# VH-VL binders against q9ut70: the designs that were tried, part 9

Target 1, 155 residues: q9ut70
Amino acid sequence: MTIYAFYIYSRKCECVFAHRWKPSDRNSMETLVSQLEQNSIEDDMEKLIFGVVFSLRNMVKKITADQDQFMSYTTSKYKLHFYETPTNLRLIFITNPKIDSLTHVLQQIYTTLYVEFVVKHPLYTHVPPSAEEGGINCEIFRITLDRFVRTLSCF

## First folded at step 5 (VH-VL)

Design a26 (framework fv_clesitamig)
Fold by ESMFold2-Fast, scan of step 5:
Structure a26 (fold): chain C 155 residues (1-155), chain A 121 residues (1-121), chain B 110 residues (1-110)
Amino acid sequence: as target 1 above (155 residues)
Amino acid sequence: QVTLTESGPALVKPTQTLTLTCTFSGYSISSGYYMGWVRQAPGQGLEWMGTIWHSGSDTDYASWAKGRVTISVDRSKNQFSLKLSSVTAADTAVYYCAREDFWRGYYFDYWGQGTLVTVSS
Amino acid sequence: DIQLTQSPSFLSASVGDRVTITCQSTQSVYSNNYLSWYQQKPGQPPKLLIYAASSLQSGVPSRFSGSGSGTDFTLTINSLEAEDAATYYCQQLNSYPPYTFGGGTKVEIK
């Protein structure tokens, strides 16, 4: 597994959707070790995401001012992929650092999954609630996202 | 590995414009770091002046520095420059350039050695 | 706007002592932990010790540690060494800009 987590942030920099992937459940000792690594990565990612959203808010302002494209940020342990939608949502992947840019995949998630299963849903609100308030609560989006991501060659 | 070096005049007369340059090495500008300028008057604490993104198109300045300070970048030379206009004796200070890690928490991870600028007639 | 107050302004301690320096912000720092600590020796530039309130910078001795959240932060030197004689500064970001430094704490070795 090379894709660790997916997040959507609103234009107000509120997390409106979060999904994390879990290790396979085949070898209980190996899965426990993987789970501990995932929890360690998850703790670091939670801290980074809160900080990065503040940073990305200012960075997106600067990037749009000079037209530079922000694609990804890489460390030794993970790679952050970023895509800002025309509706000012920020879509983020956290992955293994060896993966090629997934900005096209984030764009595809927005246009094919988010628009079809969230925006066009009968109960859609134009301002998504924060994750603390339940976030984007569309079961079909979460299930379809999970299935789509698992079909990627880099997963 | 990462090095930052300030250069510029050691002596500037009142009312003139101070120009300082920071030359960096040991990292790629495309790695996505901000460059900041911080000064320190003799015997005083640290005072942030402003920061610039590597593209050079967007900058942020301290409130007291607005209208007097301009920061720019020359990517081809790995240089950042600071211009401070209408200097007075109160601008006598050691001037540092410092790399800002924007992604991990808004802190300065590498600093130049600093350059002392004295404003006198 | 946001002010950082360091306490004490001066301290004198012996090698081997545990030293604590506090930094208080008039407002909560961003994410409750966007606070860094720097060490500055006479004639030298500041050196980053701690970032994100408690993260030790690579190459910094483990006797240095940071703690706290929100408005109240502490830098601890577990066992003071002679080379630790320096002025220590906290630094925060609540909103961008401004960037704010504390007034400094001068540590002298007896």
Scores: ipSAE 0.006, ipTM 0.487, lowest interface PAE 15.5, mean pLDDT 75

Design a27 (framework fv_clesitamig)
Fold by ESMFold2-Fast, scan of step 5:
Structure a27 (fold): chain C 155 residues (1-155), chain A 121 residues (1-121), chain B 110 residues (1-110)
Amino acid sequence: as target 1 above (155 residues)
Amino acid sequence: QVTLTESGPALVKPTQTLTLTCTFSGYSISSGSYMGWVRQAPGQGLEWMGTIYYSGSYTDYASWAKGRVTISVDRSKNQFSLKLSSVTAADTAVYYCAREDFWSGYYFDYWGQGTLVTVSS
Amino acid sequence: DIQLTQSPSFLSASVGDRVTITCQSTQSVYSNNYLSWYQQKPGQPPKLLIYAASSLQSGVPSRFSGSGSGTDFTLTINSLEAEDAATYYCQQLNSYPPYTFGGGTKVEIK
């Protein structure tokens, strides 16, 4: 029952924010299992996210009439939770596959944390810089996100 | 059935501002909609100009279009519009409006029929 | 300065022929999943044929297919029909602007 990582991708599908949680951050008997599961996806995580996010959008377009829909996608090694904002940001959790959908939590992160600490920040721009350019560099957002995520029962 | 219809002047004089409007029928501009403008000069290829999100809060413009192009949305009229300032003969083209579904990503699934705009004195 | 180059720019072929059109990017695309192909007939707007490099749009005949990776992408018409006379355009995400179209390939029927 662990959350491995959180990402924000832009409309250009560029990673603009990344935060990872280490097994050592958790007080759990599952630490070794979580580490092995996390390690198996970390090397290719960025490549997988682009393909999975695009595939999920195509799948939703073909299967459902509800265009403002939340979703998750599960593999044997992880579960991807996905939420796309009105401003074309894509918020993603990568978790243990046993965890129930966290898409509503991603929406809460956007409306309460991102809007408050990033959008209202004096250096806000309409198009976030890519992670290679420094990304979303708001320390209070990162700290507040970390503390919020640690209060979730699935952390 | 979703249709988009362009409207505006067929003739514009050099240095004037071109204003075009795109109206949806069979679809209401709503959450997840992106609307763009693409033009095509006679005998030439397709050239993207810009795209706006349904609420008007986010707009992407082609690099050459910055400072000359403004796109806006009016959800109450089910319309979005293009303003192109300081036109020259090089702006003579068929102008298309197009819709990008939020689920689609970076491609246009519905297009207007196009409107020919000629820039001449 | 990133560009999409289509080849050939023009071809003439007979009904029943296999037609191949290529689209080459000057640099590797971020993801081939953002590559799309459009068909445009004279006096008509473009029509989406293929999205995500290889996915066929609903209502488009199965004789159309897309493939490719990295810098090289291909649209194939495996058995050309008379109604396929048109100009074909590739499109992909290409930094600024996010939408970039290829120069087009005009297909004429003999």
Scores: ipSAE 0.005, ipTM 0.495, lowest interface PAE 16.4, mean pLDDT 75

Design b01 (framework fv_namilumab)
Fold by ESMFold2-Fast, scan of step 5:
Structure b01 (fold): chain C 155 residues (1-155), chain A 120 residues (1-120), chain B 107 residues (1-107)
Amino acid sequence: as target 1 above (155 residues)
Amino acid sequence: QVQLVQSGAEVKKPGASVKVSCKAFGYTFTSYYLHWVRQAPGQGLEWVGTIYPGDSDTDYAQKFQGRVTMTRDTSISTAYMELSRLRSDDTAVYYCAREDFWRGYYFDYWGQGTMVTVSS
Amino acid sequence: DIQMTQSPSSVSASVGDRVTIACRASQSISSYLNWYQQRPGKAPQLLIYAASSLQSGVPSRFSGSGSGTDFTLTINSLQPEDFATYYCQQYYSYPYTFGGGTKLEIK
């Protein structure tokens, strides 16, 4: 398996949705995974995440003028894929470092799965529920996301 | 509703092998890790290992490496733990437990336990 | 392996008491600690995850605190159904390890 985890962060930099498939080496990835999956983001952690996101955005802008808001960060152990939506949600994939860009996949998840099953839900509000309120709790979104990701050739 | 149902009690002689089953209900079997945790009579909890049913990947505690094998059958949503070369100190209740790793890496549902007795 | 040490091994208490149980890790585990309750003859049940998050359906008298190496489970007003054995568990790294347990007994 090459796709390890998926996260959604709110505009407040709170993790409001998390779904994991299988970290192949939990110990090696644990620092990143733990930072992304905290139930509440500490003030210091929020600043670090903001700094990383800001740096990645600036890096992408330097190399891809007029490109979309897709970005990635690769280490020897994993690759982080990042997409920021117009509503300031941040969608993240953590994958095997040799995987090609999943930028279009993150955008597709937002436009076809998140919009359909979360945004168009009768009880949708402008802001996703906070982490303290249980985050995004839409079972049909989780089930459909899992099915969709498992059909990807790189999974 | 989510439920894990384990096989019945086993009595084995030293040197034998035992295979315990854990059948999952009420959720997508291939989307959650299953862990095995044992408890000797009157003692605490001890982690044995885990299997990810989606691809059969396993991780075992070093103490059991070479004696334990975890497998699964996705057609019947059942996980198995086989422990070989049994010793008297393997006498314990063996639990399967589902790990919700989506937000917290915690065991949210446990099987009822399977008593394995190893005696001459 | 990360060793988890619970203290005390047993506590005698009365209904209405405030009880605290300590759990210490042999190395820093950040907040990667869960607490479970086990009644005699039953499987363990999750109480608290990520050191301080209360599991859905668990009474609010239970709370967890701590980070790094020192953690505490608190029961603010002990009820009769709370007499059980309590275990801490780290999920910072494999192998997952549990504390030795704390048995809460009627005084």
Scores: ipSAE 0.005, ipTM 0.532, lowest interface PAE 12.8, mean pLDDT 78

Design b02 (framework fv_namilumab)
Fold by ESMFold2-Fast, scan of step 5:
Structure b02 (fold): chain C 155 residues (1-155), chain A 120 residues (1-120), chain B 107 residues (1-107)
Amino acid sequence: as target 1 above (155 residues)
Amino acid sequence: QVQLVQSGAEVKKPGASVKVSCKAFGYTFTSYYLHWVRQAPGQGLEWVGTIYPSGGDTDYAQKFQGRVTMTRDTSISTAYMELSRLRSDDTAVYYCAREDFWRGYYFDYWGQGTMVTVSS
Amino acid sequence: DIQMTQSPSSVSASVGDRVTIACRASQSISSYLNWYQQRPGKAPQLLIYAASSLQSGVPSRFSGSGSGTDFTLTINSLQPEDFATYYCQQYYSYPYTFGGGTKLEIK
C-alpha cells in the first residue's frame, strides 16, 4: 500500500536524484535503499541495473511465458519498478510488494514532470546530470513529484 | 559480524535423502541471495542452485532438477538444501554462500561446508 | 550453459614471482566474472569481483583484467600465503559456472 522511494540514475550510472516518502523500519529495505543511494562502491550502473534485470529474468521465467514482467522485481517486502528513458536515465520506484506495476507512472514522471520542471527550467544548463556536480537540484521537480505521488491511489 | 554456520557431516546410503542447513548471523537474512555450491573430493566447484530468502524464489542447475529442494525459515534465519535419491557421486562438501547482488554478484561470505558421504 | 576454462591447471612458483592465471568463457560475459582463492580444507574466499574490482581486505598484489571472453588474474609479488587453488566464476546467467581451478604450488 505504500510508496517508499524514488531514484534517478544517470547515463554514467550515478544516483543523481533521491526522494524518500517513508523511512523503512525493516533492515532489508534500509540495506537496499542504502545500496541504491550509495554509488561509490560500484562505478558501473550497467552492473547494478543488469543485476536487477538478471534477477527479474530468472523470477519472471517461473511466472508466465505470455507476459512481459521485465520492468519490475518483486520480493515479500518490496517491489522495484524500473524504467529507462530515451536519454539513458534510469527511473526506479521502491514500493510495497502488493502495489500494481508503476512502470507507466514512471513514464509519466519522465514525460510530464522531468521534462517540464527539469529540462524546461530556466536554470537548466542542458548538461547531462552528474553526481560530481551535485545531481539534479530542482526544487520545483521535487515538490511537484512529491505532490503527484501522494495523489496516487496506492500511496 | 557476518557468519554462515552449516550443519554437521552426514553419512547416507544410496537412495536416501540428506537435508543440510545454513544459519545466517550478523546481517538481514532476507536482503541477500543464498547459493549452494558443492565440491567432490579433489575436484572443482559446482553450482547447485540458489534461493532468495525474502520471497522463497529458487533456481536450480538442470542436472539437479527433480532431486534438489531449497527452502528457508525466515524466523530463524536458516536456509536448507535437501538432495534426494543420493548416489555415490553426490559425495562432496556442500557450501552455502551469500551473494551481494547490488554490488557485483559475488559470494562474499561462505559457510564452513558440510561433508556429505554417500556409501553403502 | 557457459563453460569456463582455466589455464594452466597447475603452476609452480617461488615467493616474489609474478603469476598470471587465465580464464576463458565459451561466450561473451561482458565483465561479469569473479575470482576466488581456496586453501586446502577451507571454504573459498572472494578476491576480485566484476573482472577487475579488488574486494575489501584483499592485498593490492592481486589484480584482475579482461572483458568479453578472456580474463586474467595476476599476483604481482607472490607471498607464502598465496599458495592455494584459484577459481574463476561467471555470473552473467544461470546456471553459474566455475573454471576447473588453477593450483598454485611452491617450487
Scores: ipSAE 0.005, ipTM 0.509, lowest interface PAE 13.8, mean pLDDT 77

Design b03 (framework fv_namilumab)
Fold by ESMFold2-Fast, scan of step 5:
Structure b03 (fold): chain C 155 residues (1-155), chain A 120 residues (1-120), chain B 107 residues (1-107)
Amino acid sequence: as target 1 above (155 residues)
Amino acid sequence: QVQLVQSGAEVKKPGASVKVSCKAFGYTFTSYYLHWVRQAPGQGLEWVGTIYPGDSDTDYAQKFQGRVTMTRDTSISTAYMELSRLRSDDTAVYYCAREDFWRGYYFDYWGQGTMVTVSS
Amino acid sequence: DIQMTQSPSSVSASVGDRVTIACRASQSIYSYLNWYQQRPGKAPQLLIYAASSLQSGVPSRFSGSGSGTDFTLTINSLQPEDFATYYCQQYYSYPYTFGGGTKLEIK
């Protein structure tokens, strides 16, 4: 599998939406594990979801602090694709490092899926729920996102 | 905190069906696979199958094909395993377990187990 | 199906001993192997994932090694709480399969 995960981070760099795909390539998972673990906290709070979220928070912070304009970050083990919306949401794909930029795909997800299924949802508030509040809990968005991503040629 | 809470013990007759529940707390229910593993008294662990709650995709061990059905209800973060046409050798503790595919497809959290007894 | 064979089925040891448990796969599973500890009446708990990675909160006296078909779990300086049953598990392909278990008993 070439696309591993999708995340939405709020203006405060809190992860408010996460969706992971099961890797079809077992070797890809060995590679990804090594890279993600280097950023995990060593203590009792080191649960998998917290570890992954913490690692991505640090990556987003590093990206926004170090660069004026940033579309992707590539390592030997994965590629992080980045898109910032006008409302300061940050949409992220994590993929195999050989995949071409998916920034345009992230933009499509925002304009066609997020706006349609999250922003126009009856329970929408102007600010997405914080991580403490469970983040974005729109099942239609999650299902539609999954279907859309699985149709991509690079999936 | 992450926790998986299973339904209580069941006693069934041969030929009946049993439905065990596993309710998830403390994480995004649709982002992790849930697996069912059973253990007969005094025996080892046996994998029954898995469900991905995000899209209901399932995979079952061949041995249980046609007798097991795994479902989920995302509105209450609960997964179900239904086993039909019960036999006495289905007597076991049934565990649900969350799979962490990011660090190596391992079961990081387990439910407390549900004892299913099938009388002869 | 991939068959997992553990040896020995039981081992008797004393506190402070170094104990080694072996696990063999019927075909190469690379490093896609986990080790679990199960105490009587309790659910299994993860010790080692990806053949050699120690789970957070697990004492450093536990270590895993191996790749391909042959794997080892080692417990250095055995402690009283380590007397339990240990299982290896492959996650290379469905169906996931477990070894038969190794019961670690007081000598």
Scores: ipSAE 0.000, ipTM 0.493, lowest interface PAE 14.0, mean pLDDT 77

Design b04 (framework fv_namilumab)
Fold by ESMFold2-Fast, scan of step 5:
Structure b04 (fold): chain C 155 residues (1-155), chain A 120 residues (1-120), chain B 107 residues (1-107)
Amino acid sequence: as target 1 above (155 residues)
Amino acid sequence: QVQLVQSGAEVKKPGASVKVSCKAFGYTFTSYYLHWVRQAPGQGLEWVGEIYPGDSDTNYAQKFQGRVTMTRDTSISTAYMELSRLRSDDTAVYYCAREDFWRGYYFDYWGQGTMVTVSS
Amino acid sequence: DIQMTQSPSSVSASVGDRVTIACRASQSISSYLNWYQQRPGKAPQLLIYAASSLQSGVPSRFSGSGSGTDFTLTINSLQPEDFATYYCQQYYSYPYTFGGGTKLEIK
């Protein structure tokens, strides 16, 4: 699989949504210790991703007066795709570095999935909810996002 | 509990091929990259390449392109590095190392090393 | 290829000293740098990842700093077991490259 993870960061630069795609192995995932290690790994990755996004945004602002809403950052192991919405949300894909730009996909997720299942969701008074409020915990959004991403030819 | 166990020392003549193995224990073999790093006697570390055992995707340093082949056997959780057309300057300890690309892209566990000596 | 240069190539120090090792990248690698310790006859061991993050189980006397092209590994209050060779490594782009190593010797 070539799409590794998806994140949403709020205006306050708090991670309010995280979803990972990774190879599954039933035998290796049989222990509680394994599950706890997995959760710890995900938390560390969220912090690392935030640092990269923040640094890139500051660098772009200094270099270009005219800042694009769409950007990407590539290393040997991954490509980070970044989209900042008009409401100052930051949507991020982490993928295989050989994948073409997913900027239109990030925009589509925002306009169709996020707006429909999070913004219009009856349980949220403030959108997005802060990390202290538990972030985005809408099961319908998570399920629909997962199904949508799995239909992409690059997944 | 995580451990990487490599095959024993090899002595080869110039022009021969060598195949070094690295058997993984204590984790999901197909979920972590495995890298090969070599070290000539008294010298520093040199990256040879990587394999993702989950799908056999490989990346090799250009210096070794055409001479190195990395493979894996998921039934025995073992990765292999085969280096062909050996030269005296290929004499080195070859290490396998696991990369935790989920936490920060670092080599958290290393094999004990395999000494490959190329001499005539 | 990104070239990693370590300085000094060797340093002599006494137990209790503060030791600083430098690593310089030929181009910006952000914070995508790891530090490893190698004792004679043993495989390398991870000390610091992502320039400044301490690996679990590694003593707090080790710290890393820097970003872009200039990086530093610091050992506060050197212990006898710290006499080893230290390597920096970038994972920003392929091929992954290591510094030439810094050998830490007893004075």
Scores: ipSAE 0.006, ipTM 0.537, lowest interface PAE 12.2, mean pLDDT 78

Design b05 (framework fv_namilumab)
Fold by ESMFold2-Fast, scan of step 5:
Structure b05 (fold): chain C 155 residues (1-155), chain A 121 residues (1-121), chain B 107 residues (1-107)
Amino acid sequence: as target 1 above (155 residues)
Amino acid sequence: QVQLVQSGAEVKKPGASVKVSCKAFGYTFTSYYLHWVRQAPGQGLEWVGTIYPGDSDTDYAQKFQGRVTMTRDTSISTAYMELSRLRSDDTAVYYCARDYDFWSGYYFDYWGQGTMVTVSS
Amino acid sequence: DIQMTQSPSSVSASVGDRVTIACRASQSISSYLNWYQQRPGKAPQLLIYAASSLQSGVPSRFSGSGSGTDFTLTINSLQPEDFATYYCQQYYSYPYTFGGGTKLEIK
């Protein structure tokens, strides 16, 4: 399985949405301790992603003066796919490093899923909930995102 | 406690194949990457490749393309590295090493004791 | 491939000395660098990961620093068991590559 996780970061670089996919044959024991350990690992990854996004923006700014709106970054263990929305949200996929760029898929998720199920939600306001307030808590968005991602040929 | 135990020394002729084993103890075998690193006598360390035992996904260094195969047997928590078409410059100690999952870290925290593979005619 | 260059290739030192070993990457690897110690006839042992993080169980006299292309391993107040070969390793991209090693010898 090639798509590992999806994240949305706010303008203030706070993680406001996180969703992980896991390979079926990696140990998936559902215990309280395992859940706590998985959450801890997820928090560390979110911090790493912020650092990479910040570094990548600074590097691109210095070299190409923000010539390219779409970006990806590859390490030996994963590939980060990045898309910044007009509202300054940062959408990120973490995948197998051999996967082709999914930046266009991130844009599609924003325009067809996020706008429809989050922005047009009756409780949405100009100032969305902060990370401290639990971030983006739309279950319809999470379910629809999961279904959409599973239909991708690279999943 | 965590241990990686490797098979014993091998002596092979040029053109032969060798299969080295690495048996894992003391942790969930399918949750950590295993890497193979070799060291020729008096030389430094060289990365050969990796396998994720949970799904058998592999990545090999390009210079070993077509010659190396990494496999595992989850029923006995054992990983294997098979190197074919052996040359004299394949003479080295071959180590297996455990790597954290990419979510939590990227380092070889436990190493096997090494397997000496000698290729000579 | 990313080339890792260590300097010096050998160091002669006495117990109690402060020793510094350098490692240079041929391109930026951020902080994706580990340090290992290898004693003769033994497997390598992890000392430092992510350029500066001390592995559990490793004495506090070991420290790592640097980012980008230039990295340093420091041993403060050398002990007899520290005479070994030290390797840096990048994990920024495959293939993983190691420095040529620095042998720490008794003066």
Scores: ipSAE 0.006, ipTM 0.518, lowest interface PAE 12.3, mean pLDDT 78

Design b07 (framework fv_ofatumumab)
Fold by ESMFold2-Fast, scan of step 5:
Structure b07 (fold): chain C 155 residues (1-155), chain A 120 residues (1-120), chain B 107 residues (1-107)
Amino acid sequence: as target 1 above (155 residues)
Amino acid sequence: EVQLVESGGGLVQPGRSLRLSCAASGFTFSDYYMHWVRQAPGKGLEWVSTIYSSGSDTDYADSVKGRFTISRDNAKKSLYLQMNSLRAEDTALYYCAREDFWRGYYFDYWGQGTTVTVSS
Amino acid sequence: EIVLTQSPATLSLSPGERATLSCRASQSVYSYLAWYQQKPGQAPRLLIYDASNRATGIPARFSGSGSGTDFTLTISSLEPEDFAVYYCQQYYSYPYTFGQGTRLEIK
């Protein structure tokens, strides 16, 4: 599995949606080792996400007219893929560091899944949802996101 | 082989309590959302409650909110339903059901059910 | 809550005939609809999920179709063991609701 997690941060830099993909089952010892490694990676991911989102909130954008608003950051353990929407939502993938950029996939998720199943969903009552208000609590978006991500050749 | 075995049903007086159990085997129980679904005699199916894989969140049908509590013990591979303030309309066969983890809220495996009868 | 209405309430047919069962949702559930079969004294059995995908072990004579609000379960040629009650279920939104069932009985 090369895609580990997906997050949405609000314009206020609050995590309003999180989805993690679990690794395949293994024997008892391999499962324990995988859980320990996953916990360590998740702790590092949360620290990195907070740091990146905080920095981006205050960052002076120094990009050419030909560059995307897309960003990626790679470590030895994972690669962070970043996309900021026109509505100031920040969509993030955390993946295997060897994977190619998925920023175009994040844009597709926003335009074809988030807009369709969250913004147009009958239960969507405010824009954007805050963490204090329970975040993005749209289960159809979660189901559809999971199905879509599993069809990616890199998953 | 996936198996779900319910127990704890019986005859109970209105206003009393009953606790149902469901023993799971043949799969990694801690990875799955679990549900209770009931069926009154001669009637259709009614979803009662769900619990997330970690136990971190639960949901209930309006008819049972505040009276029923769903819980799980992943170490024991067991699902529970604590039923308080029972009413005659709670009389039903109660099924333990597993939700497909990756595809959504449909129930791919069901137990045989345990009968709850609420009467004087 | 989303209401699912199944029709007909009872369908009387003979083995070898085609059965067509309807499920209509009060609002769009996209393709998030499942079909179950229940025989007397037995738990429900998953037949179809995501409106049209057959569950593991389900015979090819069972097929599902539809999207949005209108869904159909078709049994192309009835076998004696197919006479049962059939339920549709939506899982688009909480609470998860079932139709009232269609009873398929032998003529």
Scores: ipSAE 0.005, ipTM 0.485, lowest interface PAE 14.8, mean pLDDT 77

Design b11 (framework fv_cofetuzumab)
Fold by ESMFold2-Fast, scan of step 5:
Structure b11 (fold): chain C 155 residues (1-155), chain A 120 residues (1-120), chain B 111 residues (1-111)
Amino acid sequence: as target 1 above (155 residues)
Amino acid sequence: QVQLVQSGPEVKKPGASVKVSCKASGYTFTDYYVHWVRQAPGKRLEWIGTIYPGDSDTDNNQDFKGRVTMTRDTSASTAYMELSRLRSEDTAVYYCAREDFWRGYYFDYWGQGTSVTVSS
Amino acid sequence: EIVLTQSPATLSLSPGERATLSCRASQSVSYSGNSYMHWYQQKPGQAPRLLIYDASNRATGIPARFSGSGSGTDFTLTISSLEPEDFAVYYCQQYYSYPYTFGGGTKLEIK
C-alpha cells in the first residue's frame, strides 16, 4: 500500500476528517501522522496548521521550481500531497515518496465525493463542518473514499 | 533540556573552506529542522539554509549556490555546514537554530554561534 | 525574495518610555487571517531570542510589555514601558516563503 492516510482540515484549521490505511514503520513518518491527527484533539493547534501548510508550500515550491504551485512535499520516507479548495478546506494525502503527485486526485475527491456525499447529505446542517459535532461524520463518504482510494494503490 | 552546541572559532585564508558543527541534545534530533543563519559584524541576520536530519534533505539560499554543503550525523546528533571558496565578506558569526515546522515555524533554540574570520 | 524594511534604524529612548518599531514587507506575508512574521531580540555577543511569533503571539517567558500587531505588509513591535534590559537590536523575520529573510534591525539605545 502506497497511500497511508487522508485528512481534511477546516477553514479554522481543525482536523475534521481522518482516515488511516497503513502507518509506516519509520519513526519520522509516525511522528508526522501523530502531529496531523493531534489537531483533532487540540483546538489551539488551528493557528499552527496555516503555518504548517505555508511552510510546506514554500519548501515544495523551492524544490519544484519548474512547477509554480505547491502540490506535494517529498522526503526519503514519505510524500505529503496537498490541495486547498475554494471553500478553504485543506485535503491531504500522506503516501510513500515514489508516488506521483495526487493533487488532481484530491481535487476529484472534493468535487465528486465530498460535495456529493457530505455537502449535499440530507443531515448536513451547516458549512463548514465543525469538529465540535464530531467533524465529518458521514459514513457513506468514508466508505466511498476508501473504495476510491483502493483503486489508486496499484496505479 | 534542549541545547545546540557549536564548534569553536575559525580563522581561514581566502579560498579555503570552513566546516562548522552543531551538536543537538535534549530532543529527538531527527524530528526538527536545523537552520543555518549568519551575521557579519554590525549587519543583519542572513539565512543560509536548512537540513532535515531525519532524511538529510537540504534547502539553501541561492546566494550561497555552489558554496554551501549541509550534512548531518544521526549517531552523533550533529549537523554540519561547510562553506567553500571563502571570501573576506564571509567573515561573520554563524548560528545553527532549531525550527519546529509542526508547532511554530520559529527558531526556538539557537547555538551560541561560531565566529569565522577570513583574512589574508 | 521578500525584502523586510525596518524603521527607524536607531531609536533613542529612556527607561519608562514606550517604543514602537516598524517592519514593512515588500509583499503580503499574510494568508487566511494569519501573518507569517516573527520578532527577535539580540543583545551584543548573544544569539537572537524569539519575542513574538505569528505577528501577535508572545513567546514563552516574554514579559507582557512586549506586543506585536499588524498584517499584510505592515507590522509593529511595541514595548509599553522600557526596562534597562530592553535596550538591544530588534529584527523582524518572515517565513511566508524561502528564502527566509530578516529586516535590517532597529537598534534601541539609551538616550
Scores: ipSAE 0.006, ipTM 0.504, lowest interface PAE 14.8, mean pLDDT 77

